# Ledger of designs, part 48: VH-VL binders against f9uss8

Target 1, 221 residues: f9uss8
Amino acid sequence: MVLTDIEYLLSYLEAHHVPTIKKKRHTYLTYHGLAEHYTYVLKDGIIKNSIILQDGREYNLSYIAKPDVISLLRDEVSRSTDQPFNVRIESEYATFYQVNRVAFWKYVNSTPELQNYVKNYYRKKLSENILRLQRMVMNGKKGAICAFIYSLVDLFGRKVNEGILIDFVVTNDDIAGFCGISSRSSVNRMLKELRTDGVITVKNHKFIIQDVSYLLDQIAN
Short names: E, the ipSAE of ESMFold2; O, the ipSAE of ESMFold2 at other seeds; V2, 0.75 times the mean of E and O plus 0.25 times the DockQ between their complexes.

## First folded at step 23 (VH-VL; framework fv_romlusevimab)

Design rs5 (at its last fold request DockQ between E and O 0.93; V2 from the best seeds 0.69)
Fold by ESMFold2 at other seeds, fold request of step 24:
Structure rs5 (fold): chain C 221 residues (1-221), chain A 122 residues (1-122), chain B 108 residues (1-108)
Amino acid sequence: as target 1 above (221 residues)
Amino acid sequence: QVQLVQSGSELKKPGASVKVSCKASGYTFTDYAMNWVRQAPGQGLEWMGWINTNTGKPTYAQGFTGRFVFSLDTSVSTASLQISSLKAEDTAVYYCARVEDDFWSGYYMDVWGQGTTVTVSS
Amino acid sequence: SYVLTQPPSVSVAPGKTARITCGGNNIGEKNVHWYQQKPGQAPVLVIYYDSDRPSGIPERFSGSNSGNTATLTISGVEAGDEADYYCQVWDQSTEYVVFGGGTKLTVL
């Protein structure tokens, strides 16, 4: 059977005996500003990317919930000691291939299938970042929250009798960080408003989306 | 140590008023809504309503919208229940109980006051 | 206007398993919480969110919720478990808290 580009990458790393590391929930794989000589590839688990701005604010950028390369902002010639993002484990455990950054790019440069993965990776990440920018710029706070909740459907959504279960625990702090909202109290108020309107509720610590159309209507187009 | 301490037992005549207080300690008072629960002798728990400790806005359960008034003094972390025009049927134990004022809380009462017995008799 | 129905009493021999039911229309879509009340005492939370235990509640207390019935299960029942048990939900449509009528557990 023909492998997808990520399946090819994972098989390639296994064939080259690339070691793996395992990290527990709420520990960090990398920190913004720390030296790192490795490229990491998520094998299984869920992580969250974030950055701390110079003024002390922390913005959450994305979840990675399926196998993928954590970051390709550094290439084989980059000598920077700085990591681009904080990467925190959100699942009980996450497992990563750990490959020397220079070696990783040597593999890519010699392997057309990995070159295709990298080209698709950059296109995908650019598209995701454009969408995130639109969410942050084109919505009020409530619209940003609705856009964020809607984005969780593809990542963690599962149909249940009550609606769509988001099978992942998210906090008000996390939501504030994704939506550029200054306080968890503001997030809390807006979530309660959505619940009063019959749009969302909580089952076993997780979102149930009761009215997807309402979420979409709140998002600026 | 999180606790809710209620005022002492009351013996009242029909037609009088009573004020049951509930003093919170060990936590941020405005993070939790204060609920009032009635239990008549030999009977089950009956939710009377709650008061939002940030806004002071009460919500009363069906049947508790007249003679029952919830109030707050946030400066001393105290919620109060006032019952006017007391009737014999108001004889009960009255509990305060907190519920986290958070979208994720699920509205469970993790901490209860010890209860205040109000007896209405002639 | 949401109603929770509990049996008035349940009797169980020591060491056996007690099951206390809480009936309600589509209760499986709600988050069910359970309280234990011993005579002369305030209620104590023993299960929340259908099946989670607060710190200090032994593992022999468990809960489930599906369809029209939630169940509190106490395995290895001890004399100290003799109490009244109440189920409770919050109803989104009314925004009211609702208690069941209570079940007296007797350990014979």
Scores: ipSAE 0.609, ipTM 0.808, lowest interface PAE 0.9, mean pLDDT 89
Fold by ESMFold2, fold request of step 24:
Structure rs5 (fold): chain C 221 residues (1-221), chain A 122 residues (1-122), chain B 108 residues (1-108)
Amino acid sequence: as target 1 above (221 residues)
Amino acid sequence: QVQLVQSGSELKKPGASVKVSCKASGYTFTDYAMNWVRQAPGQGLEWMGWINTNTGKPTYAQGFTGRFVFSLDTSVSTASLQISSLKAEDTAVYYCARVEDDFWSGYYMDVWGQGTTVTVSS
Amino acid sequence: SYVLTQPPSVSVAPGKTARITCGGNNIGEKNVHWYQQKPGQAPVLVIYYDSDRPSGIPERFSGSNSGNTATLTISGVEAGDEADYYCQVWDQSTEYVVFGGGTKLTVL
């Protein structure tokens, strides 16, 4: 059987007896700007990365919803050990492999399959960031909300009779942070407008997307 | 504590008017829409409509677009229902009930007033 | 307009389980809320979002919603549960609140 590059990484970490840690919902694994000597690999669970502003508001960047390395912005020779983002647990629990940053890079440097994982990781992250920049620059507030909701389809979407269930709970504060909207009340109003237009609704605290085409039409293109 | 306190019960003759008040306390009045619900004697609950406490915009259920008027006084956190040209069939208990003004709300009424009995008889 | 249908009454022996139904076209796609009303009193929310229980409501109250039927279930029925029970939804197309006709639960 041919392992994907993330499957290879996980198997490698297990074979080397890398310890795991478990964190609860709404606790932080790491904070932006604080020194960190570990590389973390998500084993299971869902996390959100963000930057917390001086006044306590969060600017949310993305979710990681499947096994992946949390961050590779610092290598074994980097002059800074500062974490680039805050990492908060969004699932009830999340489990991470915890490996010393220098040791992680020693594994990579000695293992061609892990080198390939790292190359693919950086290409993936660069592509995601280019697309994110395009969406953020090219949309108004409603377009940003539609783009955000649409982005949840690949992460958490499940087809149901009513449309597409987003099998994950988000709050107006979280949405505001992802969309660069200054107030929770503005998010609330725009979501209600989408519901009135028959685009989205709520079932059991989660989004149902009723009209995907409408979402796409509102996104700058 | 969160509370909705309604005005006292009224005995009226046909053709008169009545105003039922509902005073809110213990929460931010404008975070919740105020609903009005009628219950005729021996009958079920009947939604009359609601009023948006931020804008003052009322929405009336289909059968309540004529003689029924919702209003607000946000300075004293009070919603009111006025019924004009009273008829015998207006005899009922009238409740106020709040619903959170939030997209994620399922529009459930978590807090109710105690009810105001309006009796219309000749 | 959207219609919710409830049986007018249900009788259950003490200690047994009461099931009160609320029928509606595709009600399983809606969020159903339940209210208890004792004689001379205002309604009290007992279940919201099909199955969620407000603080202070005993665990013996539960709810489910699927297809064309939502159900309020009261296990271990007590004399104090004797009341009228109403289901309620919010209808997206009209933006109206809709109540069922009510069900009188009698504990015999």
Scores: ipSAE 0.615, ipTM 0.817, lowest interface PAE 0.9, mean pLDDT 89
ESMFold2, look of step 23: ipSAE 0.595; ipTM 0.804
ESMFold2 (binder alone), look of step 23: mean pLDDT 93; pTM 0.956
ESMFold2 at other seeds, look of step 23: ipSAE 0.522; ipTM 0.777
ESMFold2, fold request of step 24: ipSAE 0.496, 0.599; ipTM 0.775, 0.813
ESMFold2 (binder alone), fold request of step 24: mean pLDDT 94, 94, 94; pTM 0.960, 0.956, 0.961
ESMFold2 at other seeds, fold request of step 24: ipSAE 0.598, 0.528; ipTM 0.815, 0.775

Design rs6 (at its last look DockQ between E and O 0.92; V2 from the best seeds 0.59)
Fold by ESMFold2, look of step 23:
Structure rs6 (fold): chain C 221 residues (1-221), chain A 122 residues (1-122), chain B 108 residues (1-108)
Amino acid sequence: as target 1 above (221 residues)
Amino acid sequence: QVQLVQSGSELKKPGASVKVSCKASGYTFTKYAMNWVRQAPGQGLEWMGWINTNTGKPTYAQGFTGRFVFSLDTSVSTASLQISSLKAEDTAVYYCARVEDDFWSGYYMDVWGQGTTVTVSS
Amino acid sequence: SYVLTQPPSVSVAPGKTARITCGGNNIGERNVHWYQQKPGQAPVLVIYYDSDRPSGIPERFSGSNSGNTATLTISGVEAGDEADYYCQVWDQSTEYVVFGGGTKLTVL
């Protein structure tokens, strides 16, 4: 049977006895700007990428909820490099393969299937970041919130009688960080408006999306 | 540390008015809406309404429009209930209770005042 | 106007399990909260969001909610659990808080 790129990578790491580490919810795997000697590959769990801006504000970039390499945004040859993102565990636990950076790139450079994974990884990440930038610059605050909520459907959505359950806990701070909004009260007010309009509701600390079409109508392009 | 302290019990004649105060401490007053709940002798809890502590906008449950007025003094973190033209049927314990006023709130009352008994008799 | 229905009373022997029901049309789609009120005292929150316990509430208090019935369960009942118990929801359509009629728990 033909393995997907990520399945091949995971099998390769297992065959080479790459060790794993386990981290608890709300602890950090890496911090933006700190030197790191390892490449990490998510085996299971959910993490959130963020960056710290010059003014000290932390902006959220993405979730990783399926096995994938955490980051390849630095040079390919250095023994260590500054980490481009804060990486926080959002699930109860997350497990990562921990592979020396030099060894990781040796594996890639000698293995055509891993080279294909890396090429597809960069294409995927570039596309995702372009779309994220478009959402932030093309939408007002309400549109950005609608786009963010809609983006959770593919990651965490589950059909239920009431609509689409987002089976993941988010906070107003999380939403503000993803949407580039500095005011938690503005996020709260816009969420209440969406609830009043019958678009979303809350069940057991989680979103239920009742009107997906409304969310889509608020999203530019 | 977080608490709601209500004013003392009142004995009133029909036709008089009463003001029950509820002083909050140990938290950011404007983050929580203030509910008022009535309990007549031997009866269950009856929601009277709430007041938004940021805007001062009250919402009254059906049957509590007219003689019942909610108000605030945010400078001293105090919510008040005024009942005018008291009737014998107003005899009850009156509670204040906070609810976090945000989208994620389940609108449950996590902290209650001790209650103020208002007795209306001839 | 949304209505919550509770039995007027429930009796249970010490050490046994008490189950207090709260009936409502499609209550399983709502978030149910429970309060304990001892004689002469203010209510105290014991369960929120169907099944979550506030800090300081013993684990023997639990809750469930599905279909048309929410249930507060108190295992290992003690004399100190004698109280009135109220369920509560917030109704999104009216934006009103709704209480059940209350259930008197007696520990015999």
Scores: ipSAE 0.447, ipTM 0.760, lowest interface PAE 1.8, mean pLDDT 89
Fold by ESMFold2 at other seeds, look of step 23:
Structure rs6 (fold): chain C 221 residues (1-221), chain A 122 residues (1-122), chain B 108 residues (1-108)
Amino acid sequence: as target 1 above (221 residues)
Amino acid sequence: QVQLVQSGSELKKPGASVKVSCKASGYTFTKYAMNWVRQAPGQGLEWMGWINTNTGKPTYAQGFTGRFVFSLDTSVSTASLQISSLKAEDTAVYYCARVEDDFWSGYYMDVWGQGTTVTVSS
Amino acid sequence: SYVLTQPPSVSVAPGKTARITCGGNNIGERNVHWYQQKPGQAPVLVIYYDSDRPSGIPERFSGSNSGNTATLTISGVEAGDEADYYCQVWDQSTEYVVFGGGTKLTVL
């Protein structure tokens, strides 16, 4: 019966009548570098965080596929209100609580359960960023792709007769952006190699992972 | 707009050679592999293989590793099929068909040439 | 060596529904594509990835794939649908494209 951290936050927002907004697939909630005075909390849907570089390259940071706060990098004392990254909707729709940033932190500062949520949120994000750094630095390009594909299992994985279906459409551009690979053709080549090795295949535009242990063996080599 | 235009029908004697051309237009030639498909009179479709238009590397189906040669001239966006030592059983319509050269491709042929009839007769 | 089996013919009355089957061992795990070939013409893609319809193909064309059977379904058949229909997969293990033997659809 005890609410999890996120369940507590969601119930708190509902009790305080925080309004929601809905956005459709491939539209943006926020843009990198634009002023933003709201804290957004994902209620349902899937989003992607990214930075679009001046030369047009997209560097992808993470997916958020469960209720969670979009970003807490800007607290109530921050000197800049600039949004740190782009947030694009990847599901058909996504719904967000929209709460004034100062008001959000007022709630947190007065509520021990929300303080605990924020503490755990920062710990979680730090851990995720360390793992992302390890993927990018300690692996070659093929290892980075394997680590990325493996990371999709927890988010989108579903067991099927053929193996583990990643029930989400991912493009070569998306993979390149997550793995720090500048060439879409390099991603394409490495995915074909994994298919030839019997590690992955494609069913209806989506990955099926046939050999999870191979993916794990490629990580951090 | 996207088209594959094949060379005209050929009448040949056994033992001769033939070259069927397939000229692509309306798309980036090197983004699509070129397939060759044979259809004997009254028969079904038979995949002969394909050629990678970036590397020029052919892949031949079983039974087509010998007298059948795929080639490219990328300067004119043209794929060709050469058949040597023609036999009566080579009498068929020969199609070119493109497949997107991408991991996510299901290897379906979205655009076909009109076909080239090769007749091998005494 | 993967084999796709189609019935050689299917007859259907105008306005009724035609179902053309494509049999293969565990074909439900594969991506099935369908082509229509009218007499004297090149094949035309009508279904890809089991059930997706390319632009210009009427909504009455649909596909499904499960277990050992993929099915092309044509509802409200018209005389213009009379053609040969081929199923096709790409076999990952051999890296070959494989066609079914074809099914002649007759609209009586």
Scores: ipSAE 0.521, ipTM 0.791, lowest interface PAE 1.3, mean pLDDT 89
ESMFold2 (binder alone), look of step 23: mean pLDDT 93; pTM 0.955

